# VHH binders against p49116, part 10

Target 1, 238 residues: p49116
Amino acid sequence: EGPLLSDTHVTFKLTMPSPMPEYLNVHYICESASRLLFLSMHWARSIPAFQALGQDCNTSLVRACWNELFTLGLAQCAQVMSLSTILAAIVNHLQNSIQEDKLSGDRIKQVMEHIWKLQEFCNSMAKLDIDGYEYAYLKAIVLFSPDHPGLTSTSQIEKFQEKAQMELQDYVQKTYSEDTYRLARILVRLPALRLMSSNITEELFFTGLIGNVSIDSIIPYILKMETAEYNGQITGAS

## First folded at step 12 (VHH)

Design j54
Fold by OpenDDE, fold request of step 14:
Structure j54 (fold): chain B 238 residues (1-238), chain A 120 residues (1-120)
Amino acid sequence: as target 1 above (238 residues)
Amino acid sequence: EVQLVESGGGVVQPGGSLRLSCAASGFTFSKYGMSWVRQAPGKGPEWVSSISGSGSETLYADSVKGRFTISRDNSKNTLYLQMNSLRPEDTALYYCTRHGYSIPFKGDYSSQGTLVTVSS
């Protein structure tokens, strides 16, 4: 039936808000994160296999794995995003909250550990020098994970995941033939994604959202939205 | 400068209807998703509804689904909120906000809002 991914799925270009302010406020961080989120979701939507699962299943999948996709996106776009600067800003904002006694000691620890895990993951991916194809396949593997509760069509999802894994393997063997264990080194990083809390990620990057808005609640909205709906904002912001 | 001016608020009895408007200026209106947010006395801001730039997609808070309708006229740079079957718990200051990437942010811009009071 053809490959799961094509060259069109390798491109993953994030456009950051411009200009970057001297002080990264909550709005800038949230806007940047939102752009990445949209890019990630629409990337998923561009995969024929994803489309074949139907709208309900698609929504469920994205709800289940958005944090992992987002995190992979952070790693992939770390340079463009100046992720280290963003994380530093987030920490600074957190410090302010700490000073105001808004967080318990346990919560502070959880949040700081999450930031650490995120940074370590991104650093580890950078050290591995993951290329665009590998990222695409990793995202696909994460996306088509059948082991989330409440999913339908789990057999089909599993097949797609296997296909993604096979294509990744073939790519790595072809491209990095002298590095026999590269595939294993790459795949062993995936468990780290499951240790990260989506709630904490949302709190850190999406604090700028109003009130009771959640990533979970807006996912269907994002998936239905045409790409042109936000592309125009990127190129013609005024 | 970005400006958003809300209107249409007032006092209405339970079960009544109101239509809010938000006049936008200072930016390309059609390129931005828009949202309605409300703030009841003593409470924080609550997201109510969102609409995409073209108006093709809408999203509602569970508390207003089936009762409120968000719409927009890009030729008039105006956002609307039709509120039907109003309840006392809908009493709040309502204001509109523009999105970054169709996600409602905490307001970057000060807004006076329009007061909606639902009481018998």
Scores: ipSAE 0.385, ipTM 0.729, lowest interface PAE 1.9, mean pLDDT 90
Fold by ESMFold2, fold request of step 14:
Structure j54 (fold): chain B 238 residues (1-238), chain A 120 residues (1-120)
Amino acid sequence: as target 1 above (238 residues)
Amino acid sequence: EVQLVESGGGVVQPGGSLRLSCAASGFTFSKYGMSWVRQAPGKGPEWVSSISGSGSETLYADSVKGRFTISRDNSKNTLYLQMNSLRPEDTALYYCTRHGYSIPFKGDYSSQGTLVTVSS
């Protein structure tokens, strides 16, 4: 059938909680991150190829790649989110935790290394000036990854990934025809996503969730969430 | 004023059953997802189970799947947790929590808790 993605899948409009507090806190960070996560899940759910895989396969696929999608979303929305300000607030909190003897030295090292990797990734994407079409295809490539263990329908997933790669190639070639290495530079950023720790992402951005529930556990609920509940979460309406 | 009042805790032998209730008032119950959370002695809080506002979607922690059933009766503004095949590791203070209106799984109100003790 037609293209893997349509123009409606390029739109990725994140709205932030309002008003922004004078000093960032766990609740503001968790709400901001939750909005990005839900926007990313809504984006994935809207893709006809994703819908065609069936509910069990959809859940397994998103459970395998949600952190990569979230990280791409952080890079894409870094300006809107004031991500550098959020990360600075987290670093300051970690310094206070050292001063108060609340975290082990090994954990602090892991968290700081993750923050550095995240900053490096986001900076590299910003320097490349990745556009909305390119982000949409990169997200599709990481979403339709057939190489995660435990997946069913891997042949179909591979075909969708190849289609996303081909459509990205066509887009870059036509839109950036004078930049011979743009596609290669974009694609070599993707392996860094596999090195991002979902455990640390949860600690950085999702510590405000009930009972330290994992994002892995939430995914079936988010994917099946009714439009009315979902719209309230995205818009922050009350 | 939002109120969540739980009941149904007690002492039970391994393999036994208990049913917890959480009575809600002060808000439109059916518009909010709900969770059960437990906290064992010396441990941090652990998510147990969740249910959507309509009751159409449920989730369970791996540790309780197949043994616990979450449900709600929106006409009575009451959340339930049926706990079967109880084990000593299920011993904890159990409380219900309401999801934030705009953020699922971010709790905004919690009950005080009811103690469940499974003797080994």
Scores: ipSAE 0.269, ipTM 0.615, lowest interface PAE 4.0, mean pLDDT 85
Fold by OpenDDE, fold request of step 14:
Structure j54 (fold): chain B 238 residues (1-238), chain A 120 residues (1-120)
Amino acid sequence: as target 1 above (238 residues)
Amino acid sequence: EVQLVESGGGVVQPGGSLRLSCAASGFTFSKYGMSWVRQAPGKGPEWVSSISGSGSETLYADSVKGRFTISRDNSKNTLYLQMNSLRPEDTALYYCTRHGYSIPFKGDYSSQGTLVTVSS
């Protein structure tokens, strides 16, 4: 019955692979993206309300919104990630792609537009100077979206979303009392997330994945993994 | 130097079984998730299965789910793939690979692989 989020949910610290190479190869990009993905999903796991939905619903929910969560994470971690550099590298790799699906003019256009939209979104969030609390609530709002097909417990999900919205509103009102329209400015950015293709995001950031493995397939795996399971990898200990 | 050496491949009849092994060295094996991937002739690499560093979590491609079992013995630095109910379409060169971040990355390291041929 307490708040949806606590101060513990505000912390969102991404650790990048070290060292950063001069040339950002597909593996570095994929590793970075993977870390963000893990961070985002484990963040979701840390929310009691999320746990209350059950494993099946949790998995379905994350499958539905992982791209949006990931994108918010990109925005939030843009500086730490050197996102502009990563995107530039992605563009470079795209240009060098020999895959038929990426060689058509239309496909190139779609991918480039996606990159543009992603950059614009992140820039817009930066311009708004979104803080950690606001990001946390926005992620919660995105996470607890009841309007995805095939979800169970939609009423409860909606309730959680509303709670996230209310808490965000209260926070903004309290913290930015002189900015009457800040909440609206923040929320109006969310539709941009829905317009971005998860498939293209996956193709851009996760080309380093083996074969035909998909983020969709990996999500249950990530959600079940213990944080300690990959800590050794984060520290670079081999 | 990171080394991964696959073994256990061979020729088997449809419906048969094989057990692949991957001997790992040059890194702390238990700290890394591992995956099996395969490449059939004329086809691109296909992800088969993954296992977390501790072995507590496993993941399978739909094409092998229920037939293959991935496991590991961290005390022996060895990854395994038990393949049951083999089908001709399972014919491929099988590789083991080390994860970058507990998910199956395209390998940074080349491995020899082990050939599995399913044929009547």
Scores: ipSAE 0.446, ipTM 0.761, lowest interface PAE 1.4, mean pLDDT 90
Fold by ESMFold2, fold request of step 14:
Structure j54 (fold): chain B 238 residues (1-238), chain A 120 residues (1-120)
Amino acid sequence: as target 1 above (238 residues)
Amino acid sequence: EVQLVESGGGVVQPGGSLRLSCAASGFTFSKYGMSWVRQAPGKGPEWVSSISGSGSETLYADSVKGRFTISRDNSKNTLYLQMNSLRPEDTALYYCTRHGYSIPFKGDYSSQGTLVTVSS
C-alpha cells in the first residue's frame, strides 16, 4: 500500500571534499567515493520497504548490490564529481604502472576494460538526460533485486521490485509522454550494472581506505551508523 | 578542538597482554564511531578494529580476531583496545581515529599514538 518512494527519496545531493587538491590523489578520490557510498547507503536505509525487510535481509541486499548502486550514483553525480577527470587520472596512473612493470598486463587490461564500460554507461545515461526521479526508481529496482545468491525473503523483494518498476513506468509515461520508448531505453541500461566488478571498483575508488578493508565487510557498520556520524555527509562539514 | 590521546603501550613478551586507552575530548564522544589503527616500522597504516558510537557494533581485522577486543566507555570519553596473545607481528605504533564526514575507515582526526613492542 502507498508509493514505494516519496519525494524525500528523490533528493541525492553529493558534497565534495574541500579544498580540492592541485593534483588528484588517492586520498581525494577515496574521500569523494566514500561520500557517494555513504549517501547511497543512507538513501537505501531511508526507504520504508527496505526497513520492513529487517536488518539481516537489509545487510544481505546491500552486500549484493552496493556496486550497482554506487555505479548509478557515479552516473548521477558525474558532473559534480568531475568523474571524467578522476578516471583520466586513474588511466594515467595505470599506464605508468605498465611502463614500470608494477602490475601484471592481464590485470591492467581488466581494469581498463572496466573503466571503458563505466565511461560508456555514464555517457549513455547522460545522453538520455536521466532525471532525479528516474535515478531514484532505478536505484530501487537495483536494490530490490531478488536474483542475487543467498538472499532470503525473495518473494517480498520481488514484489517491491515490481512496485518500483510500475512507479517508474507511471512516472515516465506521465512526464515524458512524447517519448514512447524512453522507459525501454532506460531499462536496457540496467544489465550493464551486473557486469561491473566490485573488486575493480574497490581498486579504482577505495584504495585509500586503511589496509585491505573491503566494502562488503563494513556494510553492516555503515547501515547502522548513528545520527551524529550521518551529519557530516548532510552538512558537508567545512 | 578535537583531541585524542593514546596510552597503555609498552614492551611485552610474546603471548602477553596490554590494554590501550584513547582519551577523547572536544566533541560529543558517544555520537561518533571510533577505530584503532596500527603502523609497523616501515609499513603503511593497517586497520585493526572499529566500534560504533553506541558500542553496539564492533568489527575486527582478520589478523586480530579472537585476540583483540575493542570497547568504549561513553561516560569516561575513553576508547579501549584489549590485546591478548600478543605476537611479534603486533609490534607497531597504535593510534585511535574518530570516524568523520566520510565512511569510518577514512577517519577525520588522529593523534600521535602509543608504541607497542612485542619482543622477548
Scores: ipSAE 0.148, ipTM 0.503, lowest interface PAE 4.4, mean pLDDT 84
Fold by OpenDDE, look of step 13:
Structure j54 (fold): chain B 238 residues (1-238), chain A 120 residues (1-120)
Amino acid sequence: as target 1 above (238 residues)
Amino acid sequence: EVQLVESGGGVVQPGGSLRLSCAASGFTFSKYGMSWVRQAPGKGPEWVSSISGSGSETLYADSVKGRFTISRDNSKNTLYLQMNSLRPEDTALYYCTRHGYSIPFKGDYSSQGTLVTVSS
C-alpha cells in the first residue's frame, strides 16, 4: 500500500464569502463556517483510505469527529477567516441573547469557556507554526480515531491512524531535524480538541441553520455531494 | 434582485396531494442549493427538505420522509415540492429559500409563501 496522504491532501484553501459585510451577521458567520465544514468533509473524502472504509463507516467517522476537524480547520485558516473578528462577532450576538434572557448563567459560562478554549487552541497552534503537511496529518489522525463509540471496522481505522502518525513522524523528522521534540509538542495539542463540545460549536457557528437542522443530519448529504458542485459555488457569483 | 415566488398551495383533504413550485430569479439558480421551509400557525419555522444545486442530492426532515419529494428544473429556475399523503399536521405556510453550500440557512429574503391547508 502507498502512503495514506499525498501532496494533494496538503492543500487546504478556504475561500471566504464575498463581499465581507460591514457587520458580521449570523449569515456571514454561518456561511463561512459552512464553507470550512464542506472543505473539511471533502478533504476527508479525498483520502483513498477513507473511501475504503465504506459509506456507512465514513459517515460514522465524520459524525464522530467533525468538531475536531472543524476546529483544526479554524486553526489552520484563522488568518484567512479573520477568526478573532468572527469570534468577537459571535460574542456580540451572544450578548444579545443574554439580554433577552434566553440563556442561563451556567450556559453562558459554558459557551464563554468554549470560545476561550477555541481561541487558546488556535493561538497555541499558531505559536507552534504548524505547516500544511502537519495539519494534514493531524487531521488524518483525528479522522481515523478508533475510540469513538459505535464505530465499525475499528481495526482498520486504527491501522490508518497509525499510518498517519508514522507519516507525520517521518515528515517531522525529515523537515524539522533540529527540533527533536517537535512531534511530541504537536501531538500533545490533540487532547484539547476532545474538550470541546460539538453542540456548542454548532451553536456558535451555525446559528444560521434553519430550525431543527443539525450538522449531524447534513453530514451524509455533504459527503455525497460532488466536489465539482462545491467548487462551482466557491468561485461563482450570485 | 433575488426573488423567490411560491405557488401551488391550497386546501386538500387528508391523504391528498399537492405540488408546490418556487420560481427563482435574480441569481444563477443552478449554483445554489434550495430548501423548503414551512411555518404552521402558532409555531416556528420548520425545515422540510433541501436539494443540491445540481439536484443530485436531496435531504428530508423525518416528518416528511417517504411522502414528500423535492426536485428542481434548472432550465426553468424552478424548485418543486411534491407532497403526497398529506396530513393535518402538514398545514402551514410553505416557502422556499436559497442557501450556500447546500446547507439550509435561515431565510435572508422575504417571501410571501404559499398556504397549504389539510383538513377534513
Scores: ipSAE 0.420, ipTM 0.744, lowest interface PAE 1.6, mean pLDDT 90

Design j54
Fold by ESMFold2, fold request of step 14:
Structure j54 (fold): chain B 238 residues (1-238), chain A 120 residues (1-120)
Amino acid sequence: as target 1 above (238 residues)
Amino acid sequence: EVQLVESGGGVVQPGGSLRLSCAASGFTFSKYGMSWVRQAPGKGPEWVSSISGSGSETLYADSVKGRFTISRDNSKNTLYLQMNSLRPEDTALYYCTRHGYSIPFKGDYSSQGTLVTVSS
């Protein structure tokens, strides 16, 4: 019976590929997004409650929620990533594809709608000035979602989600005692994450992966990476 | 200078087997995850299989699972793909790629490849 998260789970330090090129490209965007994804996956792996669920459940859980965790990561790291610059570069690329007639108009509209939803989500989180503790608890609530199809141990997952909700409530009441409705305003943003398409997220951020491999396929590999490999992967220790 | 050289391709009948090799040089092979990718005529590249730097983790595309086996010998700087129960749809140019040093599954080098043809 310990807390779900400790102070070590609040730290979420993304290091960008350096230097940022004058003109963004598929390789820079994919490397930046991959660093965030891997940081998010290893963050989840570090949680004792997650470890307690077992390897099969871990893989299933992350496959179900990786896009929501990634989207929360984008919002949390928007400044360090220069996310607005990345999204602008993606929009310019899409407009070039329209002029060259390389993609269907319906697909491009679908992708633009997703970009708008992502921008709206990130803007709403920025207006609330969500702090690192709040992000950590929100990510835990998203991670321990028992209602995704195909999950086992849903009763235990639900209990972990309830514990994350309780710890967030306690934190907000202690830290923002004069802001009576802060918890409610934060929680009302979570349903928007379920509207984010993993297929479109892959198209936006992961075009540069080998042979168009899906994120679903690599989840078991990323979860099993050794800590030493993780540090080299995230820091670029050549 | 990084070099990857594939070999072992050829012509085989359906149901047959081939073993592909990828000889690596110019980098510390054991530090990098590796993948096999194939490209059939008129189609885009398709990921086939991946293996971690240590060899402890392997992954396969659904289309090859149970038929293909990826392996590596870090003492020989060589990546392998054992292909069994080959089908005509496995016909493609097969090439290996090194994962990025910082980022798995982000290829930072491509090579010439070796052709596999499965036909009666």
Scores: ipSAE 0.339, ipTM 0.675, lowest interface PAE 3.4, mean pLDDT 85

